# Ledger of designs, part 2: miniprotein binders against a7tqs6

Target 1, 250 residues: a7tqs6
Amino acid sequence: MNEDGSVCNKILIAFQDNDQIANLKESVLGEVFRLDKANTNHDENIIKGLTWSTKYYEVRYDLYVDTFDDFEEWCKDLISSEYDDLREVLSGIIVIDSYTMEKDKIDQNKLLGQLGSVLQDKFFVFMNTNKDISQDVIDELNDDNSMQLTSDSGNSVEIINYHNVSNLKLNQYNEKIGFERVREIIDTCEWSGGHRVQTVEAKADSTDVDLESVFNRLKEARLKYLEIEDEDEREQFALEISNEFAEFLQ

## First folded at step 10 (miniprotein)

Design mH4
Fold by OpenDDE base, fold request of step 12:
Structure mH4 (fold): chain B 250 residues (1-250), chain A 80 residues (1-80)
Amino acid sequence: as target 1 above (250 residues)
Amino acid sequence: MSDQERLRRARRYLMWAELLEEIGRIDRAIKFYERALEYLRRVAENTEDPELREELEEEIAEYEEHVRELRERLEELEKE
């Protein structure tokens, strides 16, 4: 518990236990959570007292670092009722593994769907390390998954390619990709009512801005953005949201 | 299951136990600690490395004591 009795936000990141992904762990933790190599004790499963900082807010969170060999076993545990309390306090989950398009491994997609269904409003990211999957394919998969999101079906997994990290390029829809997209997802996640410290810059210009309202609007905007199929409409919507927040912070 | 996998699972369950304890789910925390301890004990029994055995036995003892304290706390809370 935080000193004030508030529940600290919690994020789970899980890595497949193979040599390829083990070598990526430090990079992922560094790029997503801005953790220094020196602070990542290789054996520490819990990193406490981290701060997620945006231009609008700061929140405290703890990072839970897990590894798995069998994704099915790992998912089944998290989907189980024994983990209900854990899922409730998690802000979201990031999985680092190889995504498979093979029909015989329908199990991965099924499991991702099941886990997404129980996570509901939590962010859920699968960072794909399989280099054979293009960004275009990922974009299509994410689009298909987003369209299946009924109001009742919770948050679907967003698949993000690891190998696109070096490419500062937006996808075909002018959307962020790679680690930038992961960070954007976390930026717009539902944080528990932990002490949202308004950043000094945000305090200076907008003493009256309800950070909670801003956060909720960002979330709503993100969801709506993901539902837009037309690229021109997406760009227009992104511009409108940008203008709205610019006006709100003035 | 390999000893490596047992250790991995133990660490996972300890991680979740600590989280559950932090959020006040003491009853659930105890269950996760107990599950972790079962894995640790198995590894300690199976390992041929005396240093690893000693480390695990120490860790087991610490968590067993912690679980005892949690049980006592849970019993006190149930009486109130």
Scores: ipSAE 0.788, ipTM 0.921, lowest interface PAE 0.6, mean pLDDT 83
Fold by ESMFold2, fold request of step 12:
Structure mH4 (fold): chain B 250 residues (1-250), chain A 80 residues (1-80)
Amino acid sequence: as target 1 above (250 residues)
Amino acid sequence: MSDQERLRRARRYLMWAELLEEIGRIDRAIKFYERALEYLRRVAENTEDPELREELEEEIAEYEEHVRELRERLEELEKE
């Protein structure tokens, strides 16, 4: 339980079982969550009492580590109403699997959309291990997925390449990629609560309540931005939001 | 379904049961524990490895006791 009485924050990470799973676990848990064999048993399914720290805040959270053989079966279970309580308590989900471009395998993208539609205010990341999918293709998939988001509460999956073949740090839109993008998503996610200011604003009246308000407002703005179809209207909305947050940051 | 897959599913259901228990959904936690136990019992019956069978039988007994304790807690919560 967080100090403010809210449910302790929870993240689910799930790995497709394959001959590289040990290496994938070590890499992803290490790079995203700063967990290595020196401080964590990677075969544990539940790792409690972790701390997520950014420049501005920290929260405590628990990490739930799953493995699965078949993504379709695993995903359909999570979508079902039996898992409503589990989805509600999570701050987000990370899946590590190979993304397929094959037409006879397109059910994967449909399932990603279906799972995203039942994740209210939760981040949803698919870390793609397929080396054959370029960053430009990933960017197009993510653009398409975000444009298909039609519910106020749903979330689109963000597909992130596990392999950084080009060694670039940014995509063509100047956005972070790879592990840095995953960490950025978690940095800005809607935690259940328990934010603590990592650095006290010496001359500002900042509190953990104020910080949570900023993050909630950013989420609201993101949802409204996604609803706007016209490019000029989107740009105007983004300008208004930038001005609003300039005032909030003092 | 292979026994390897049964064990994987059992571990997943135990993980979910523990989470449901933590958030106070004792009724649903019991259902997930029982589902996990069904898989563990199948592996314990099917395996030809006596070390694995003994390990599973001990684990099954521990979770069966835990489920009994949860059922008592659920009854108490429903009276309150």
Scores: ipSAE 0.774, ipTM 0.911, lowest interface PAE 0.8, mean pLDDT 82
Fold by OpenDDE base, fold request of step 12:
Parts: structure tokens; C-alpha cells; sequence
Structure mH4 (fold): chain B 250 residues (1-250), chain A 80 residues (1-80)
């Protein structure tokens, strides 16, 4: 506990334990969390006192770094009731692994669905390191997963490619991809209000923008966006949201 | 299960135990520490490396002491 009894925000990132992923760990931590090599003690599972900084706010968080060999075992633990208290205090989870479409690992999607179902109001990202999976396939998977979301099913996992195979900065829907998308998801996550500090720049522009209201609106907009089945309607909605927040996105 | 996997799990459970302590879930923290300690003990018993054994035995002793302190604290909180 902080001396003031406040609970620091917490993020879990978990890496598959193989040589391929091990080589990406530093890059992922650097690109997502802006951790320098000097700050990434490879042996530390907990990195405390980090600051997530945006144009609009700063929050403190602790990063929990885990590794797994057996994804099923790892997921089952996190899904279990023993981890209820842990899930409650997490802002979200990032998994770094190879996404597989092979039938022998049908368990991966099932497990991701199960874990997503218990991660209500938390961000959940699966960063795919499998280069054989195109962005178009990822987009389709995300769309399919979003359509299966019922009000009771919690947050679906968002699958994000680690690699930019297409050298594109945006997907077919003009959405951010890769690390930029991961950062965007984190930017819009529900942080503990006790650790939110407005940036000096946000204070200077005296537009009494209730950042909390903006975040809530963005969250609502995201949920609504995911519910739109028609592509044209989805694009129109995205444009409307972009226009609504244009004052903030400049 | 390999010793490497045991160590991985131990580190994971220690990580969660520390988090649980931080959020005031002392009873749960103890359980996670105990689980971690079981893995560490098994590795210490199985290892042929005397340096690793000594390091693990020291770590085990530290966490055992910490768990004892947490148990005492938990007992005090239950009396209030």
C-alpha cells in the first residue's frame, strides 16, 4: 500500500518462454512501456513506480512481468477464484505469444475467451508474434471476437500483431496497429483515479475537460464501435467520434 | 516438471504474494508464499549445484520468516 492507502495501478505482461519471445521482451517493454535497458532488470518480476504519461494525464503504475511455458496452466490460474483479488486490482493484461490457428491448439482461443470473460472492464491484449498471420486475418479475428461479446461476456481479447509485415501504420479500417495500438488501448484503460495527475499542458488549456468524462465517453464509444456490424456505419461512427474528440486529439 | 519450471512458478507466486500483501490480502498472500516456497524447496533439494542450493536456502529462509511475520499480523488483525 502506498503510505496514503492508495492502490497503485497494476499491469500484467506475460511472455511465452521461448527463445523467439525472449528476444522480443526488451523490445516490447521498450516500445510499450518506454523502459530503457538499464531499467529492465531481466530478473525482476515487479517494476514499481512507473509513470504512464499522455498528453492529458499521468498515472503511476506497477508492471508485473511474468513468463509461462504452458499457456493453459497460466490461464487456468488467472481464471480461478484464487486470483479474483488480483484481477480486481489489475488495469489489464498483455500476453506476448505466437497465435496459432492450428486445431491442436484450439485451446488457445478457448482460453483467451475464458480469460477475457473474467477480465471485466480490464484491457486484454494478445500480441501475436507469429509472422504467418496477416493483419487482415487479425482484423477478422478481432471482429469475430467483438461480435461474440454479449453484455455479460466481459472484455474480449484484442489480438495485435507484433510485426508490421505490410509496413502499414494502419489497418484496413484506418486503425492503429502494433505497439501504437497497444499504447492506445492502455491510454484509454480505466486507471485508478487516485493516481491520475493532470499534465501541466492539460492544466494550461483551461478547457475544463473532465478527463474522466472523456475517458468514459471513449470507452462507451469503443464498445459501441465494436457492436456495429455494418462497415459503412462503423466508419461513419468512427468519424463522428473522431470529430467529437478532434479538439482533444490535435 | 523441470527445476526451471519450478523456479518460474515460484517467482510467479512470489510476485502475486507481494501484490496481495500490498492490497492487504494477507491471508491470500501467505498461501501464495507457501506455494512458492514449496517449489523453491524442491529445487533446492534436487539441484546438484551447491551455490544454487545455498542461494535458494537463503531465499527460502527469508520468505519463511516473512510468512511468519504475516501470520502474526493476520492473527492480530483477527483479534481486532
Amino acid sequence: as target 1 above (250 residues)
Amino acid sequence: MSDQERLRRARRYLMWAELLEEIGRIDRAIKFYERALEYLRRVAENTEDPELREELEEEIAEYEEHVRELRERLEELEKE
Scores: ipSAE 0.788, ipTM 0.921, lowest interface PAE 0.6, mean pLDDT 84

Design qH2
Fold by OpenDDE base, look of step 18:
Parts: C-alpha cells; structure tokens; sequence
Structure qH2 (fold): chain B 250 residues (1-250), chain A 100 residues (1-100)
C-alpha cells in the first residue's frame, strides 16, 4: 500500500510458455523495465517497489509476471467479472506471444478485442514474437485497430514486434517501434495519483504544473495522435505536443 | 480473531505458500487460507454498516474463489496455474486491506 492507503500501480506482463519465449523473458524484462538478471529471479512472479522514471515524473509500481500455455483460458479469466477489481488497479497489460494471421486463429484477435474492451483506460500491448510478420503488416493492423476504437469505448491492443529485422529505430511513419514503443506507451499510461514524484528537472520550474493535467494531456495527445491518418500531420502534432510539454517545463 | 488478525494470518500463510516447493504443503496452506477467508466472511456479518458489510462480503467471496481455484489447480497438478492464482490472491489482499 501507498502511504495514503491507496493501491500501488500495477503492471501485468504475461509470457507464452514455450522455449522460444522463455528465452526472451529476460530480454523483455531488461529492455522494458530495466530489470537486471539478478533481480529476475525466475521464480518471482511479483516484483514490488519498482520505479518508472521519465523526464517529467517518477512513479512507483509493482510488476506482476505471469506465464500461460493457453491464451484463450488466460484471456477468459481476465475478461471475467471475477477479475474486475484486479483490472481496475492495473495500469496496463503486456502480452508476449506469437501473433498469427491465420484465419483459423480468428480466436486470438477476438480474444484481444474482448480483453481490450474490458481494459478501459489501461494500456494493452501485444508483443509479437512471430518473425514472419513485418513491421508494415503490424502498422496496418494497428491502424485498423485504432479506427475500430473510435466506435467502441474499449482500448485496442497495440501490436508491437519484438524483432527488428530492418535494424531501424522507427517505422515507415517515423514512430517508435519495439521496446522503445512499449516504453513510450508506459510513459503515457494512467498512473495512480498518489505516486507521482516530479523529477528534479521538473521540480526546477516552479510552475505548479498539475501533473494530473500533464498526464491527461499526454493521454489525450496519444489518442489524438493515433487518430491522425496523415503522416505529416502526425509529425506536426508530435512536434506540437513536444513543444507544449517543453513549455510546461519552462 | 479480529479481521485485522485474519488478514495478517492470511498474509503469513500466503508468504509460506509462495515459498514452498512441496505441492502437498502448498495445498495445505491454501486450505488454511480458505478457512481464514471463510471465517473473515462470517465476521463481516457483524459489520454495522450494511454497505461496508456487503462490500466486505463480496471481497471475501472473490478471495475464496481465487483460493479455491488455486487448490483446484494444485489438485490437477498444474502448479503454474496455482501460482498464478496465488499471485492474484496477493493483489486481492492488497486491494481489500482497508476492509479488514
């Protein structure tokens, strides 16, 4: 519990239980959460007292590390009403598995959609380990999913490739990809208010920047950014947002 | 026991369950946790505030369900699933801590 009696921020990360993904677990935890191998005791499914640090804020969170062999069963549990209270305290979910484009696995996309629908205001990331899926295909899938979000009150899953075949740091739209994109998503997630510590750099400017307003604005900006179809307009918007936040830091 | 004492004992048993590699011991600890959660639910009936009573009842029912699922997973030889439910039991105890 926090000093105010509130529940600490929680992130759930879940890995498919296979040899391929098991080997990626340490890498994912290290790159996303900056966990050292020494702290990733293979047996610890709860890592408490972590700090997420950005240029603008520092927040405490706990990481819940799960492993599943049946994605359908795992999703059905999380979608169920029995998990309502648990979902409420989650800041978001990351799934590491092989994304499938096969028509017979209509079930994966359906499950992702269903889970997204109950994860209102939470980040939801699917990190794809299937090397046969290009970044271009992922970008198209994310665009299609973002368009569906405008109609239904649910958070869509963002699909992110684990692999970077091109060694590019950005996709064709100059957007972050891979672990950097995952981190960017987490940077903009909804944190519980009680745990936001302004970084020393943000403290230097005496403006009572309501951190809550900044986070809400970041969230709104993210949503709006995802709604912009035009690449030039996206770049301009990203620049405007960057400038807006730079002004908040001045 | 007070509800606070029950939570402390639940937390203690949870830590023991987390630390055990013996499935039989793990099951035994989960059964004890189940008994405590049931006792807590019975004590909730003594709450004067009907809204708080209902909230506490619902919380304990959820806790009981997750404990039972952990037991069922152990009985089925699925220790991974049992540990998953144990993980969620911890979070539920944290969420409901203020109700005890």
Amino acid sequence: as target 1 above (250 residues)
Amino acid sequence: MSTEELLEELQRLWEEARSTDDPEKFRELLERMLELAQEAMELAENTEDPELREEFREAMERLIKFIQRAIDAVDNGDLRRARRYLMWIELLMEIYEALF
Scores: ipSAE 0.779, ipTM 0.906, lowest interface PAE 0.6, mean pLDDT 83
Fold by ESMFold2, look of step 11:
Structure qH2 (fold): chain B 250 residues (1-250), chain A 100 residues (1-100)
Amino acid sequence: as target 1 above (250 residues)
Amino acid sequence: MSTEELLEELQRLWEEARSTDDPEKFRELLERMLELAQEAMELAENTEDPELREEFREAMERLIKFIQRAIDAVDNGDLRRARRYLMWIELLMEIYEALF
């Protein structure tokens, strides 16, 4: 919850219903959210009280798990004004479905653009299950989507291949791909009230602060900053580190 | 009932609805939730602050709409869609909790 008591920090993840949905749920929930069948029932629609942790912060969030048959109908519902309050409390949306290059069935790109425009600064990921779409095509699609933004408040979808047929963790531009990229997006998203959530460090006496630990953390943060290729992520990361340093020394 | 008591009963009915496998009982629980949300919207007229009164009315109208959509889905035999709306109803109740 935000400081003013408003609701926040919800993630919506939605799976197109198909004969692989059980495998997709197990894989995505396990790899992205560290939820396997040993610690949660993958048939749950609502998983509350989860923790997202990085080296620099820890935040509580809830996961909302949906299943749909028809992407067009599902997407149009979420775009409608009836969902305004629901969208506002989301940190972002992940859709798992097959990306189609055939425009004669549905205009999927138009729907993705429309949903992105109402999500504002929330993350929007489309995890593509179509094995026939290469990473180079994904990279071009994401570049095109970013260039088509028409408003400052809109956000473009990021399309991420579910299948990694190459044994590589980076694309041709040395950018993270697959599940690792999804986790990177969540690591750096605009969590509501992220600065108000308990840090990984336990509270210690003001006389018991370990300055060597603070120095090492700043060194690691600088290395991470230099490795971030996206300019927006670099700026967000720098702000997060500045806030963490201020909180730690306060 | 007070608005706080209405929210507590809405939450109790929601929990029963999530655990119920019987579509007829599921529909009955949704109808009872609809009645409580309608009662809450009627009680909003007693709010002296006009801005808060309109905010509460708008919230209850939205909650009512989602409950009705869940009922419609049950009537059409689409239980998956009904349970999706039940998921959204839980989140709406959380979002609007401070208004009760």
Scores: ipSAE 0.843, ipTM 0.940, lowest interface PAE 0.5, mean pLDDT 82
Fold by OpenDDE base, fold request of step 12:
Structure qH2 (fold): chain B 250 residues (1-250), chain A 100 residues (1-100)
Amino acid sequence: as target 1 above (250 residues)
Amino acid sequence: MSTEELLEELQRLWEEARSTDDPEKFRELLERMLELAQEAMELAENTEDPELREEFREAMERLIKFIQRAIDAVDNGDLRRARRYLMWIELLMEIYEALF
């Protein structure tokens, strides 16, 4: 519980139950959440008392670690009304699995779309472990999904490749990829308990930063950034947002 | 027991269940949690505020559903799913803590 009686921030991360992904679990948890092997008791589904730290804020969260063998069943549970209260307190969901382009299999895209529709204002990430899918294909999928987002349709899933085949740090649009992108998404998520956001060593004087407003603005900025196709416009927008947030820290 | 005492006992049983690898013992603990959640729901009927009573009833019904799903998963030999539901039961207890 937060000091205000609100539920502490929760993040759900779920891994497909296979040997390939099991071997990636430690890497994912280490790279995304900066968890040391010592803190990842393989059997603990709940890691409490974690701190997410950015340049602008620090927030506490708990990490829920799940595994699934049937993605459809797992999604159906989370989409169900029985999970309404649980979804409400989640800051977001990360799924680690092999993305499939095969239409004849479980319509992974349909399930992802359905889950995304109920995860309004939550971050939703799918980390693809399928090495046959290039970053360019992922970028196209994300672009297509972003264009289908109406204001009422909730957040679409962002697909992120686990693997970096090109060894590039950025995609073709000069955007972060892989774990850095996942972290960037989490940096911009809506956190509960804004009162516990210890502004990092930003100067003590700006006591009145409405952190909820900051988070909302970061979210809006993210959405707008994704809508900009022109690289120069993206850079300019990123600079404007950076300057806007710099003013909040003054 | 008071509702607060029931929550404490639920939390205790949850911790014990979390630490139990024996499916039979795990099931027994879940059954006891189910009984406590049912008892809590019955105690809620004594709440004078109808809105709070209904909120607490709904909360306990949801908790009961998740506990039952965990039991069913154990009975089906799906310990992974049972542990998943156990994980969510913890979060539900946290969400509903203020109602106790």
Scores: ipSAE 0.796, ipTM 0.914, lowest interface PAE 0.6, mean pLDDT 83
Fold by ESMFold2, fold request of step 12:
Structure qH2 (fold): chain B 250 residues (1-250), chain A 100 residues (1-100)
Amino acid sequence: as target 1 above (250 residues)
Amino acid sequence: MSTEELLEELQRLWEEARSTDDPEKFRELLERMLELAQEAMELAENTEDPELREEFREAMERLIKFIQRAIDAVDNGDLRRARRYLMWIELLMEIYEALF
């Protein structure tokens, strides 16, 4: 909840209905949100009062769990202007479905781009259940998606393989993959009303630091970095940002 | 009935609708929610601040539309879609709570 009483901090997670859906729900809700089968009714559509915790902060959030048959139909509804108020209160969206490289890929990719374009400052994850798509292909898709991002419009989807066929923890760029990457995205998303972890405050030896202020500065730095075309200026900017924020983390 | 009392009754009906497995009863509960939302929209005209009055009217129009879509989904035999709209109705009620 924002300080002005407005609604915030909701996560939408949606599963394509298939014969594996019970296993997918158990796995994703357990691995990403630490909701085990013994204490969570995985058939509920709404799970209130959850806490997301990192080394640096804690926030309260609610989880909205949906199931759909047809991604195109589901996605078009969510894109429509009648969902504007609903999208505004989301921190992000996770979709669990099969990604296709076939002829129909064009329609799916278009929809992913359209939904991303209405999700400004909100994470958007597509968890792919198609075992035939290698991590290298996923990496190329995500590179292409991020290059289509405009700084004034929305956010790009990140596609993450649900199945870890290779059992590796990192991709070719030494980036996290699978569930750990999903958690990393949530760790760094734009939350509202978070509380700084006491250990971080003690180590930082800082006066009360507004967590939203820190995340807003990081977001601004990211946007400026993406806009810098000159390589030397980009490297200088990255170094300056790294030095500036090192004090907050140390 | 005050707008706050209307919201409390909407929330009570929502909870009953969520737990109901009979499509006919489910539809009846949605119809009762529709009537309450329409009453809330009529009471919105009593709001003195023109900007708040318009905001409340627009919020109720959207809530009414989602409730009607849930009813339409029941009438089409698409209960999964109806329950998805019920999930969204809960979030809309939370978002608009301060207006009541």
Scores: ipSAE 0.848, ipTM 0.938, lowest interface PAE 0.5, mean pLDDT 83
Fold by OpenDDE base, fold request of step 12:
Structure qH2 (fold): chain B 250 residues (1-250), chain A 100 residues (1-100)
Amino acid sequence: as target 1 above (250 residues)
Amino acid sequence: MSTEELLEELQRLWEEARSTDDPEKFRELLERMLELAQEAMELAENTEDPELREEFREAMERLIKFIQRAIDAVDNGDLRRARRYLMWIELLMEIYEALF
C-alpha cells in the first residue's frame, strides 16, 4: 500500500497460451519491464515492488502476469461488473496475442472495443504477434480506433506489433513502434500519486508540476495528433505541444 | 477472531495456496479462505455504521465470489484459471485491507 493508504500501482499483462507466445514472454517482460531472467520466475503471477523509471519520475508498481487460452472468456471476466474494483486499481493492461484481420473473427475487435470502453483512464495495449500484419495496417487500425473514441467511450486499445518486419524504428508518422512505443505509453500512464519520486532533474524549478495534468495533457495531445490528417498540421501541433511542455519544465 | 486477525489468516492461507502445486491442498486452502471470508462477513454485521457495514459486506461478497470461482476452477481441473482467481483474490484483499 502507498503511504496514503491507496493501493500500489498495478499493471496487468496477459499472454495467449500457445508455444509461440510462451517463447516471447521472457523477451516481452525483459524489453518492457526490464526484468531479468532471475526475476521472471515463470510460475509467478505477481511480481511486486517493481520500479518504473523515467527521466522525470520514478514510481513503484506491481506486475500481474496472466495467461489465457480463451480470449473471449478472459475479456468477459474483465468487462464484468465483478471486476470493477480490480479495474479501478489497474494502471493499464497489456495483451500479447495474434491479431486477426479475418472478418469472421470480428469477435476479437469487438471484445477489444468492449474492454477498452470499461478501461477509462487506463492504458490498453494489444501487442500483435501476427507477422502477416504490417505496420501500415496497424497504423490504420489505430487511427480508426482513435477516431471512434468519443469522450464517453473510454480508452481505445492501441495495437502494437511485436515484430519489426520493416526494420524501421519509427512508423510512417515518425512515431515509436514496438517495445519503445509500449514503454512510451506506460511512461505517460496515470499513476496513483502516492509513490511518485520526482527525480532530481525534475526537482530543479519548484513548480509542483502536476505530473498528472501533464500526462493527461499528453494523452489529449496524442489523441488530437492522431485526428490531424495533414502532415504539416501534425508537425505544427507537435511543435506546439513540445513548447507547451517545455514551459512546464521551466 | 477480529476482522484484522481474519485478514492476516486469509493472507497466510493465500501465501500457502500460492506456494502449493498440489490441487487437493490448493482446494483445501481455498475452502478455508472461503470460510474465513464468510466469518468476516458475519463479523461485519456487528458494525454500527450502516454504510461501512454495507461496503464491507459487498467487499466480502466479491471476495467470496472470487474464492468460489477458484474452487470451481480447481474442481474442473482448470488450475490456470484457479491461479488467475488466486491472483485476483490477492488484489481484492489489498483493495479491501482498509475495511478490516
Scores: ipSAE 0.797, ipTM 0.914, lowest interface PAE 0.6, mean pLDDT 83

